# VHH binders against UPF0282 protein Pars_1056, part 4

Target 1, 306 residues: UPF0282 protein Pars_1056, of Pyrobaculum arsenaticum (a4wjr7)
Amino acid sequence: MEILPVGEESLGVRSMCLYVETRDVRILFDAGVSLAPRRFGLPPHPRELERARSVRGEIVRLAQQADIITVSHYHRDHFTPWYPSVYMATDGETYKKVYGGKKVLMKSPADLNWSQRRRHYGLAKALQEAGAKAVYADGGEWRIGGTVIRASPPLWHGPAGSKTGRVIAFAVSDGEERLVFVPDVEGPVEPEPVAFLEEVKPTVVVVGGPPTYLGWELERALQRLTEIIDIGPHTLVLAHHLLRDLAWREKIEAVLQRAEKRGVRVATYAGLLGRKDELLEAMRRDLYAAEPAAAQPAEEGIDEGD

## First folded at step 1 (VHH)

Design b11 (framework vhh_8h5u_2)
Fold by ESMFold2-Fast, scan of step 1:
Structure b11 (fold): chain B 306 residues (1-306), chain A 121 residues (1-121)
Amino acid sequence: as target 1 above (306 residues)
Amino acid sequence: EVQVVESGGGLVQPGGSLRLSCAASGFTVSSDYYAMGWYRQAPGNQHERVAIISSGGSTNYPDSVKGRFTISRDNAKNTGYLQMNSLKSEDTAVYYCAAYEVTITEGYDYWGQGTQVTVSS
């Protein structure tokens, strides 16, 4: 299979968008991008706005190639909204270009918190208007030629009881590789994502790492990452929340050492592309120090029209 | 308007103590929706987290300051604190207070302008 990183914090945006192509099917995981409205008290730097627009263009391009698009949960950096947004780089018609006529595998609304339930409602309506063919994916399995796609049961977005709600992970197997895409588990912290990975026995794991800049539940997350390494994928992609911290490598040094001893390659999305990490959000203060804006842009509300 | 302002920095001898204050306005630090942290940056170094206190009052510290620094908050004064004991020359840095929404996916935080701490003989 071919794995193409599209958007993620090492590429300068909030996203986890990943394109995967097998001989049988083309899948775009979580076609979303966003920017933090405030980080270090600062709005997105022009460099971040430009990067979000660039990543959005790639999302649109790859969505038009894709057969299947996923929505693992209903946070702004994991789907394309049906409204214009500067920080999500959309113009209100973008969702039709992404989802129009596509098969969408999405999180069931059965166990959503109120915020995600409202976003689900709006997105479901938008998908219908775009002519998308949406199905609730939790625990499901699909066979397309020699490719098998599995969705996990609902998993916690971080620690159990989290205000951020629940997510689903996806496994894709084509007979040569078994990739698991594990968004927004913040480590993971809880054991259930590791149990899913142990069942699948992946060769490639793409997982949302812990928010080390916040430091909560870090010891548990490091233990879970060690357990993932011990499953023995040839490649572990550490993504998302982890890459909002310039000091992330030092804070997960024990995990990196275990990976080296086990022969597991650790990469970021940028690393998979052979590019240098560009942690623009984590560098926002440095960006403004080097190139201050003449005036700070007006704030926008995220999901203000939901 | 939401704002955080640091105070209490200054010059201190090695082995001394300082107490930093972080005054919050426009929101309540005891809210279940906000956590508070202290971060520092020395010249040429990246920002380092030195203390976090969750909305529920749980605290976390890196090994470099554990046992020497204590983070707390006073709900009645809408103020956070960092008590710094047994100060070392390597603690010299600009210290920043941050208040941030506990839902990390929204990406909304409030940082102060920083206060200089210099540990020198």
Scores: ipSAE 0.014, ipTM 0.472, lowest interface PAE 7.2, mean pLDDT 86

Design b12 (framework vhh_5j56_2)
Fold by ESMFold2-Fast, scan of step 1:
Formats: sequence, C-alpha cells, structure tokens
Structure b12 (fold): chain B 306 residues (1-306), chain A 127 residues (1-127)
Amino acid sequence: as target 1 above (306 residues)
Amino acid sequence: QVQLVESGGGLVQPGGSLRLSCVASGFTLDSYSYYAIGWFRQAPGKEREGLSSISSSGGYSTSYSDSVKGRFTISRDNAKNTVYLQMNSLKPEDTAVYYCAAEYTFEITSPGQYDYWGQGTQVTVSS
C-alpha cells in the first residue's frame, strides 16, 4: 500500500489527514485542517494561514481521487466544514468538492458530547446536500477486492469519561501491510486502543500522541506507547497533539529509546515525507518575534476542536 | 447478520393493486445506512429481473425499470426498518416470485451486486 501524509502539526497545521492507496481502494482519512484561534495569546501567523490553505488544496485534490473518506469524530480538524472559515481554509462550497458523491465512513452519534452533537448535525446535513453516501462505521468491516477495512468500537478521546467524547480507529490490510489509523486517543491513555492494535497486529501504526504541552495523563500515555512498540510494527507514526510542543522529543525520550532498541521506526508525518518538522503552532511566538506580521482580519468566535 | 423478510404477495385480478413489504434486520434504514434495497422478480422459465431500488444512505434516491415505471412505487419507513413496493395496474405478465435484496454499496470492485436476499413472495395476477 502507499501511505501519503497530508496534514498534521509537523506539517504546520492542526490535522491528521492521511491518504492511503491499495490495489483495490483509495482512502482519505479525516479530511480536515484547522488552526488554533489562539496559542500563547496570539492569533495564527500568516505563515500558518498559508500552510492551512496549502494543505486544504491537497485535501481537495486527494479527495477527488479518493473512493472512501473517513470522519473519526466531530472535531473541526477532522472534517471539512460546510461553512466559510479562514482558519479551516474553506468557503461555502469546499465541502462539496471534498464529499460530493463520495463514500463516507463516520463515527456514530450515539456517544457524542454536546459540542460534537452540534457539529455532527451540521455535517450530516452537509453530507446529504453534497450527495455523499455516508454510513456509521463503529465496529464495521468492509472487503474490497484484496483489501479489508475495519473500524474499531468507540474509543475514548483521551481518558475514560472525557468531555471530548469518543472516536473510532480504522485498520486497513492489503495482505502485505496492515495499517491502523488511531486519531485523537491522546496517547492512548486507556487500554482499549492498545487491545485493538493487539488484535490487528499492524505493521504501521499512526496514532495521535499525548498533549505534552498540557501535561495531562503523560505517565499513562507513555506506558501505552511502550505497549504499542512491543506489538512490533516496523513503523510508529506519532502525530497530532504531541507535535504542538517544541519539547515533545524530550518528554517522550523513554518511548523513543525503547523503539530504537526494538527496531521500530518512529516518524512524524513530515518525517515520512523526508521533510524536517515544521511545528508552526508551537513556534507561533517565535514566528511573530522574528518578523512583523500583517494585521489579521477580526476572528469570529470559534471553539478549539483539538 | 443481515436478513430480509418479504410479505404481502398473493392473488389479484388484472388492474388490481398489491403492496409488498420487506423488513430488514442487521442494519438500519436511516439516512446514514450504506445499504440500498432493491426489488427483483423471477417468473417461471425467465431470468431474474431488477424492478426498483431505494437508497438508505443520503437522500431519497429511487430507480425503476421501464417495465414497471409509472405503475410501481418504492418507499421506506425507517422507524419500522421496512421498504415497500406499491404495485398498481397489475398485469398478468407481472406474475412472479418477488424478492427483496440488499446491496452494500462500499463493495467498490463489485458494483451492483446484491449480497443479501430474502426468500421471496409469490404474486399471481389472473382472474
């Protein structure tokens, strides 16, 4: 299979968008991009806005090639909204270019919190308007030629009881590689994502790492990451919340050392592309300090869907 | 785990009407279900013929074969997880066993294949 990183914090945006192609099917995981409305008391730097526009263009391009698009949960960096947004680099028609006529595997609304129920409702209507063919994916399995796609049962977005709600992970096997995409588990913290990975026995794991910049549940997340390494994928991609912290490597040093000892390659999305990490959100103070930025238009009130 | 059960067949005179029901289990017919339900028929000595379909995902998309267009109407009741085929202006050539079938439309390499079939219900149009 071919794995193409599209958007993520190491590429300068809030996203976890990943394109995967097998002989049988082309899948675009979580076709979303956003920017933190405030970080260090600062709005997005013009360089971040340009990066969001660039990633959005790539999402639109790859969505047109994709057969299946996923929505693992209803935070704004994991789907394309139906409304204009500067920070999500959308106009009112972008969602039709992404989802129009596409097959969409999405999280069931059964366990959503208040904020995610609202976003689910709006996205559901938008998918219908775009002519998308959407299904609730939780626990499902699909066979397309020699490729098998499996969705996990609902997993916690962080620790059990989290106000951020539930997410689903996706496994894709083409007989040679077995990839699992594990968004926004914030580590993981809980054992259920690791149990799913142990059942699948992936060769490639893409997982949303812990938000080290917030310090929440870090010891438990490091233990879970160690357990994932012990499953023995040849590649572990650490993504998302972890890469919002310039000091992330120092904070997970023990995990990186265990991976090296076990022959597991640890990569960011940028690393998979052979590029240097550009943690633009984490660098926002430095970006503003290095050069004066043009005045930004007034921002509208926006929740942080990370 | 997907099952389909047809009912509503019977004997009717030419020009009469019947409504067939197809009760689905193992999936839901809400706007986000990825199953399309189709109605088919097979008369003695003839090949199986597709008649009508309704998408369970997204909007209310329907299709009809030319032989039944304007006479038959497909509809769904999501609360009852049931698809109906309303058959009006029935003709003797409509005599057949009628089947309900479900297509899982994520099978991209096998488009148009119906994977789950009911056992059928007999419709006889004669005086």
Scores: ipSAE 0.000, ipTM 0.133, lowest interface PAE 16.7, mean pLDDT 83

Design c01 (framework vhh_7nfr_2)
Fold by ESMFold2-Fast, scan of step 1:
Structure c01 (fold): chain B 306 residues (1-306), chain A 122 residues (1-122)
Amino acid sequence: as target 1 above (306 residues)
Amino acid sequence: QVQLQESGGGLVQPGGSLRLSCAASGFTFSDYAMSWVRQAPGEGREWVSSISGSGGSTYYADSVKGRFTIARDNVKNTLYLLMDSLKSDDTAVYYCAKDLSWLEDSYAFDYWGQGTQVTVSS
C-alpha cells in the first residue's frame, strides 16, 4: 500500500490527515485542518495561515481521488466544515469538493456529549447536502477486493471519562501491510487502543501521541507507547498533540530508546515524506520574533479544540 | 429501548423467492427511514435498500434493483424485503437498520437488528 502524509503538526498545521491507497481502494483519513486560535498568547502567524491553505488544497485534491473519507470524531481539525473559516482554510463550498459523492465512514453519535452532537448534526446535514453516503463505522468491517478496512469500537479521547468524548481508530490490511490509524487518543492513556492494536498486529501504526506541552497523564501514555512498540510494527508514527511541543523528543526519550532497542522506526508525518519537521505552532513565538505579523481579522466562532 | 427483530430467512434455491420481515419497537416507526444491510461470510456490510418513513421513496443497490422490493407497514411497525430471482451472491446475513432520518440519501444508521441468514444454494 501507498501511505501519503497530508497534514499534521510536523507539517505545520493541526491535522492528522493521511491518504492511503491499495490496489482496491483509496482512503482519505480525517480530511481536516485547523490552527490554534491562540498559542503562547499569540494568534496564528501568516506562515501558519499559508501552510493551512496549502494543506487544504492538498486535502481537496486527494479527496477528489478518494473512494472513502473517514471522520474519526467531531473535532474541527478532523473534518471539513460547511462554513467559511480562515483557520480551517475553507469557504462555503469546500465541503462539497471534499465530500461530494464520497462514502464517509464516521463515528456514531450514540455516545457524544452536547458539543460533539452539535458538530455531528451540522456535519451530517452538510454531508447530505454534498451528496455523500455516510455510514456509522464503530466496530464495522468492510472488504473491497483484497483490502480489509476495520473500525475499532469507541475509544476514549484521552483518559476514561474525558470531556472530549470518544473516537474510533481504523485498520487497513491489503495482504502486504497492516496499517492502523489511531487519532486523538492522547497517548494512548487507556488500554483499549493497545488491545485493538494487539488484535490487528499492525506493520505500521499512526497514533496521536500525548500532549507533552500540557503534561496530562504523561506516565500512563509513555507506558502505553512502550506496549505498542512491543507489538513490533516496523514503523510507529507519532503524531498530532505530541508535535505541538518543541521538546517532545526529550519528554519521550524512554519511548524512543525502547523503539531503537526493538528495531521499530519512529517517524513523524514529515519524516515519512523525508522532510524536516516544521512545528510551526510550537515555533509561533519564534516566528513572530523573526517576522512580526501584519494585522488580520480574528476568526469568529472557533475556539481551541473541543 | 429500540429493538429490531428480523425473520423470514432460510435456504432457497437459485431463482427462488423469500420475504424478510423486521419487527420494530421502542420508537415512532413512521418517523424514520429504514434500511436493509447484508453481510456475506468474510465480507464487509453492504447496503441493500432503504425506504422513507412514509414509504413514499425507495432506494436500491444496483446489484438488487429490479429483483428486490422494500416495503413497510406503519400500522404493524414492520419493515419487509421481498426478494425475487435470488442468486448465490445474495447469500448473506440480512440486517434491519434504523436510519438517521434527515440523511435521506445516506447509509447512516443508529441501530441494527440481530440479523437473519439467507442461503441461496442448490
Scores: ipSAE 0.000, ipTM 0.111, lowest interface PAE 18.9, mean pLDDT 84

Design c02 (framework vhh_5c3l_4)
Fold by ESMFold2-Fast, scan of step 1:
Structure c02 (fold): chain B 306 residues (1-306), chain A 122 residues (1-122)
Amino acid sequence: as target 1 above (306 residues)
Amino acid sequence: QVQLQESGGGLVQPGGSLRLSCAASGFTFSSYWMSWVRQAPGKGLEVVSDISSSGDSTTYADSVKGRFTISRDNAKNTLYLQMNSLKPEDTAVYYCARDFLGEYSDLPFDYRGPGTQVTVSS
């Protein structure tokens, strides 16, 4: 399979968008991008806004090629909204270009809190208006030629009982590789994502790592990452919340050492592309110091937790 | 044959309290998230509060957070809303609603009761 990173914090935006192509099917995981409305008391730097527009253009381009697009949960950096947004680089017609006529595998609303159900409601209507063929994916399995797609049961977005709600992970197997995309588990912290990985026995794991800049549940997350390494994928991609911290490598040094000992390659999205990490959100203070720009008011409707 | 029946509404003075109840029947109540939704005169529907199937997770609209408390009794198939420190702007018809579990809907819930009127006035 071909695995193409599209958007993520190592590429300068809040996203986890990933394009995967097998002999049988082309999948775009979580076609979303956004920016932190405030970080270090500062709004997005113009360089971050340019990067969000660039990533959005790539998402639209790859969506045209995709057969299936996923929505793992209803956080704004994981789907394309039906409304204009500067931080999400949309103009109100963008969702039709992404989802129009596509098959969409999405998280069931059964376990969502009010805020996520409200976003689900809006997205569900938008998908219908765009002519998308959407199905609730939780626990499902699909066979397309020699490719098997599996969705996990609902997993916690962080620790159990989290106010950020539930997410689903996706496994794709083509006979040569077994990839698991595990968004926004913030570590993981809980054992269920590791149990799903043990069932699949992936060769490639893409996982949303812990928010080290916040320090929450870090010890448990590091233990879970160690358990993932022990499953023995040849590649472990650490993504998302972890890459909002310039000191992330130092804070997970024990995980990196275990990966090296076990022959597991650890990569960021940028690393998979052969590029250096550009942690623009984590560098926001430095960007303003080096390239001063007028601070603009934060875009309304974007949560700092997105 | 899903049925939701609200009770406990009435006239109350600003700063007062009311407790709303909702009797549910025709479905497995303990398997669904439940909501309280309100509609003030001349306005659209506002989701006030949600509660998980087990009762261990709750959410509240910013307009009522800290003043209202949602709870449920799965053994009695009953949903509650404790309303404290009531304000004139809380005047509305309050609906008990079963949460949105379907594919597409004009509302974020699939069933609601006939409603109970709450009027906050002196």
Scores: ipSAE 0.000, ipTM 0.146, lowest interface PAE 14.1, mean pLDDT 86

Design c03 (framework vhh_8emy_2)
Fold by ESMFold2-Fast, scan of step 1:
Structure c03 (fold): chain B 306 residues (1-306), chain A 121 residues (1-121)
Amino acid sequence: as target 1 above (306 residues)
Amino acid sequence: QVQLQESGGGLVQPGSSLRLSCAASGFTFDDYGMHWVRQAPGKGPEWVSSISWSGDSINYATSVKGRFSISRDNPSKTLYLQMNSLRPEDSAVYYCAAGLWDFEPSDYDYRGQGTQVTVSS
């Protein structure tokens, strides 16, 4: 299979967008991008805004080729909104270019908090207007030629009972590789994502790592990452919340050492592309210090929950 | 608006051949797996054959394997089904369908109006 990183914090934006192509199907995982409205008391630097526009252009380009697009949960960095947004680099027609005529595998609304139910409602309506075919994916399985796609049961976004709600993970197998995309589990912290990985026995794992800059439940997340390494994928991609912290490598040093001992490659999205990490959000103070710019007006309707 | 228009059906004798065509419009043909499904009077729909978006993966129902051949021409947005050694039990309305899900006729995204194939007893 071909695996192409599209957007993620190591690439300068809030996203986990990943493009996967097998002989049978092209999948775009979580076609979203966003920017933190505030970090260190600062709005996004112009360099971050330019990066969000660049990533959005790539998302639109790859969506044109995709057969299936996923929505693992209803945080703004995981889907394309139906409205204009500077921080999400959309103009109100963008969602039609992304979702028009596409199959969408999405999280069931059965267990959403209020804000996610609101976003789900708006997105579901927009998908209908775009002519997309939405399927609630939780626990599902699809076979397309030699490719098998599986969705996990609902998994916690962080610790059980979390206000951030639940997500679904996706596994893709093409007879040569078994990839699992595990968004926004913040570690994981809970054992259920590891149980899903043990069932699939992936060769490649892409997982949303812990928010080390907050330090919440870090010990449990490190334990779960160690368990993932022990499953033995050849590649473990650590993504998302983890990469909002410039000191992330030091904070997960024990995990990196275990990966090296077990012959597991640890990579970021940038690393998979052979590029240097550009943690623009984590560097926002440095960006403003190096290139001072007037603060842009705050964008309405965007918050820190993603 | 999405349109799938089948043609090429007709009344033939057992042992004959027919080539069905399906002209697609209103969606990005190259992005979809394409399928042939048939339905005989009084029976539910039966999946016949599928071809992936690129043409690299092709599958057939056991009842038609070795006799039927599916192909696609992405530049002309056309799907084909070459049917050889036709049998009376092949008599059905043949539908062109577009979809990504594993060969379940009820789960396809789009389906045409069908073309009737009748193989005389």
Scores: ipSAE 0.000, ipTM 0.123, lowest interface PAE 18.1, mean pLDDT 85

Design c04 (framework vhh_3k1k_2)
Fold by ESMFold2-Fast, scan of step 1:
Structure c04 (fold): chain B 306 residues (1-306), chain A 119 residues (1-119)
Amino acid sequence: as target 1 above (306 residues)
Amino acid sequence: QVQLVESGGALVQPGGSLRLSCAASGFTFSDYAMRWYRQAPGKEREWVAGISSGGDSTSYEDSVKGRFTISRDDARNTVYLQMNSLKPEDTAVYYCAADFYLGEDYDYWGQGTQVTVSS
């Protein structure tokens, strides 16, 4: 299978967008981009805005090729909104270009907080208007030729009982590779994502790592990452919240050492593309210091999923 | 015509057990994963359990793990949900669903089967 990283913090945006192509099917995971409206008291730097526009263009291009598009949960960086947004690099028509006529595998609205329920409602209406064929995917399985797609049961977005709600992971197997895409588990912290991975026995894992810049539940997250390494994928992609911290490598050094000992390659999205990590959000103070620029106005009605 | 018919719902006391059945017709049952969902009064429909087309893999919502067991009988085109140690919180209408192949234009939800857990 071909695995193409599209957007993620190592590529300068809030995203986990991933394009996967097998002989039988083309899947675009979580077709979303966002930027932090404030980080270090600063709005997005012009370099971040340009990066968001660039990634959005790539998402639209790949959506045209995709058979299936997923929505793992209803935070701004995991779907294309039906409204104009500077920080999501959209206008009112972008969602039709992404979702129009596509099959959409999405998280059930069960057990969502108020903010996610509101976004689910709006997105569901927009998908219907765009002519998308949406299916609630939790726990489902699809067979397309020699490819099997499986969705996990609902998993916690962070610790059990988290205000951020629940997410679903996706596994894709084509007979040669078994990839699992595990968004926004913040580690994981809870054991259920590891149980899903042990069941699938993936060759490639793409997982949203812990927010090390916040220090929450770090010991539990490091334990879970160690358990993932022990499953023995040849490649572990650490993504998302982890890459909002310039010091992330130091904070997970024990995990990196265990991966090396067990012959597991650890990569970021940028690393998979042979590019250097460009942690633009984490570097925002440095970007403004090196390249002073007029601050962009704050986006009205920012919806952060809190 | 795709048809899914749920049955087995009843009034039970807390700690009781029920077995739900879903009879499927109109498609090649053995080729599809099967799922159970439920909807409680005033709440949205939520996923409960899933079983792969081969029966080799099962999955459950956290609140029902260890209490509920999903199984299938491909010879009878039926999926089951064995519910043990029932709680008042399990009160809901239960629905089954099939995961259809890309390009199939089916969206069938039966009437469901009502499970009420009260003393």
Scores: ipSAE 0.000, ipTM 0.169, lowest interface PAE 18.7, mean pLDDT 84

Design c05 (framework vhh_5j56_2)
Fold by ESMFold2-Fast, scan of step 1:
Structure c05 (fold): chain B 306 residues (1-306), chain A 128 residues (1-128)
Amino acid sequence: as target 1 above (306 residues)
Amino acid sequence: QVQLVESGGGLVQPGGSLRLSCVASGFTFSSDSYYAIGWFRQAPGKEREGLSSISWSGGGSTSYSDSVKGRFTISRDNAKNTVYLQMNSLKPEDTAVYYCAADSLFWGDLEESEYDYWGQGTQVTVSS
């Protein structure tokens, strides 16, 4: 299988977009990108805006090649919105270029909070208008030639009872590799994502790591990451919330040491591409200090959980 | 162990109507199910033809082939694990064995290779 990182905090944007190609099918996981409206009291630096536009261009390009596009949950950095947004690098037509005529596997609305239900409603309407063929994926399994795609049951976006709602993970197996994409579990913190990984026994894990800059539930997240390493994937990709913190390696040092002892490669999206991490959001204060720019008003309606 | 059982076939006069039923056993249809149910037919000496499909999840997205659009209507009753095909204005050319098939993923196409489970078929004969 071919795995191509598209967008993530180590690449300078809020995203977890990942392109995966097997002999049978091309999948684009979570075709979204956004920017923090405020970080350190500052709006996105022009360099972040340029990076968001660049990543959006790649998302559009790869969506044209994709057979299947997923929506793991309804935060703005995980789908392409139907409206114009500077921070998501969209106009009112971008969603048609991404989703038009595509097959979409998406999170069921059955257990969403108020905010997620509103975004689901708008996206579902947009997908219908774009001519996308969408199905609710929770707990599902699909076989395409020699490739098997499996969606997890609903998982918490962070700790159980979280107001940020629920997500689904996706497993893809082509007989050579077993990849699991585990977005926005913020650790994980809860045991259910690890239980899903133990069932699949993946060779590659891509997981949204803990928000170490917030300090929430870190001990539980470190324990869960240790359990994932013990499953024995050859590669563990730590992504998303974790990479909003310049000190992330220091804060998960015990996990990194255990991975090394077990022969598990730990990588970021940038690392998988052979590139240096560019944590632009975490560096926003430094970007403004080095390259002063006129601050623009914050874009409203973007959650911390995005 | 998944089985699909068709019923409702029979002999009808041209211009008549029939409602076929497809009952699933061995798996549950639900609002969160990824299953799609399609109707296919095969007449003697002809290739199998896709007619209509319906998703089991969400709002029940449907698809129809041009040969039956406007005459046939697909519907579902999730509580009864049943999919129906209402056939109106039947013609002698509609004479065939009608098959119910299940796909693990609904994409709105009627390609035979997309469907994993097949029923045994029910005969529909349209003649005077």
Scores: ipSAE 0.000, ipTM 0.217, lowest interface PAE 12.3, mean pLDDT 85

Design c06 (framework vhh_8h5u_2)
Fold by ESMFold2-Fast, scan of step 1:
Structure c06 (fold): chain B 306 residues (1-306), chain A 121 residues (1-121)
Amino acid sequence: as target 1 above (306 residues)
Amino acid sequence: EVQVVESGGGLVQPGGSLRLSCAASGFTFSSDYYAMGWYRQAPGNQHERVAIIYSGGSTNYPDSVKGRFTISRDNAKNTGYLQMNSLKSEDTAVYYCAAEFGLWDDSYDYWGQGTQVTVSS
């Protein structure tokens, strides 16, 4: 299978968008991008806005090639909204370019919190208007030629009972590789994502790592990451919340050492592309310090319709 | 717990004015974590943002309403407003208040149920 990182914090945006192509099917995981509206008390730097536009262009390009697009949950960095947004680099037509005529595998609304249910409702209407074929994926399985796609049962977005709600993970096997995409589990913290990984026995794991810049549940997350390494994928991609912290490598040093001992390659999305990490959100203070006058955008006059 | 509720919609003649209100519960607009926006959806049209006010007080408007609409907030009442002047028939839509908030690790939106604005004679 071909695996192409599209957007993620190591690439300068809030996203986990990943393109996967097998001999049978092309899948775009979580076709979303956004920027933190505030970090260190600062709005997005112009460099972040440019990066969001660049990633959005790549999402649109790959969505048009994709057969299947997923929506693991209803946070703004995991789907394309139906309205204009500067921080999500969309206009009112972008969602049609992404979802038009596509099969969409999406999280069931049955166990969402209130805010995710509202966004699901709006997105479901938009998908219908775009002519997408949306199905609720929780616990499902699909076979396309030699490729098997499987969705997990609902998993917690962080610790059990989280106000951020629930997500689903996706496994893709083409007989040569078994990839599991595990968004926004913040570690994981809970055991259920690891149980799903143990069932699949993946060769490649892409997982939303812990928010080390907050220190929340860090010890539990490090333990779960160690358990994932012990499953023995050849590659573990650590993504998303973890990469909002410039000191992330230091804070998960024990995990990195275990991976090295077990022969597991640890990579970021940027690392998979052979690029240096560009943690623009984590660098926001530094970006503004380097370009203070030109970098501060005018508070009014930002055109959300662009 | 966290919710926003719109009010103030109604029927108005072209050239008239309306003020929409957005009452927030379970969070405060004075928080550094929130931006509040007004969105509208007209029959047969797509959803569009017509105003936003950021936590620091800066505002943004699309050209279609700039100079006619003004967004504001009253932190003491925990209420946001949209003042709509010089209304046109094309402003007819359901108007939604949305609160965008992020804790440190993620951001998500809370939307109201909407309030109908009809501009007709």
Scores: ipSAE 0.000, ipTM 0.106, lowest interface PAE 21.6, mean pLDDT 83

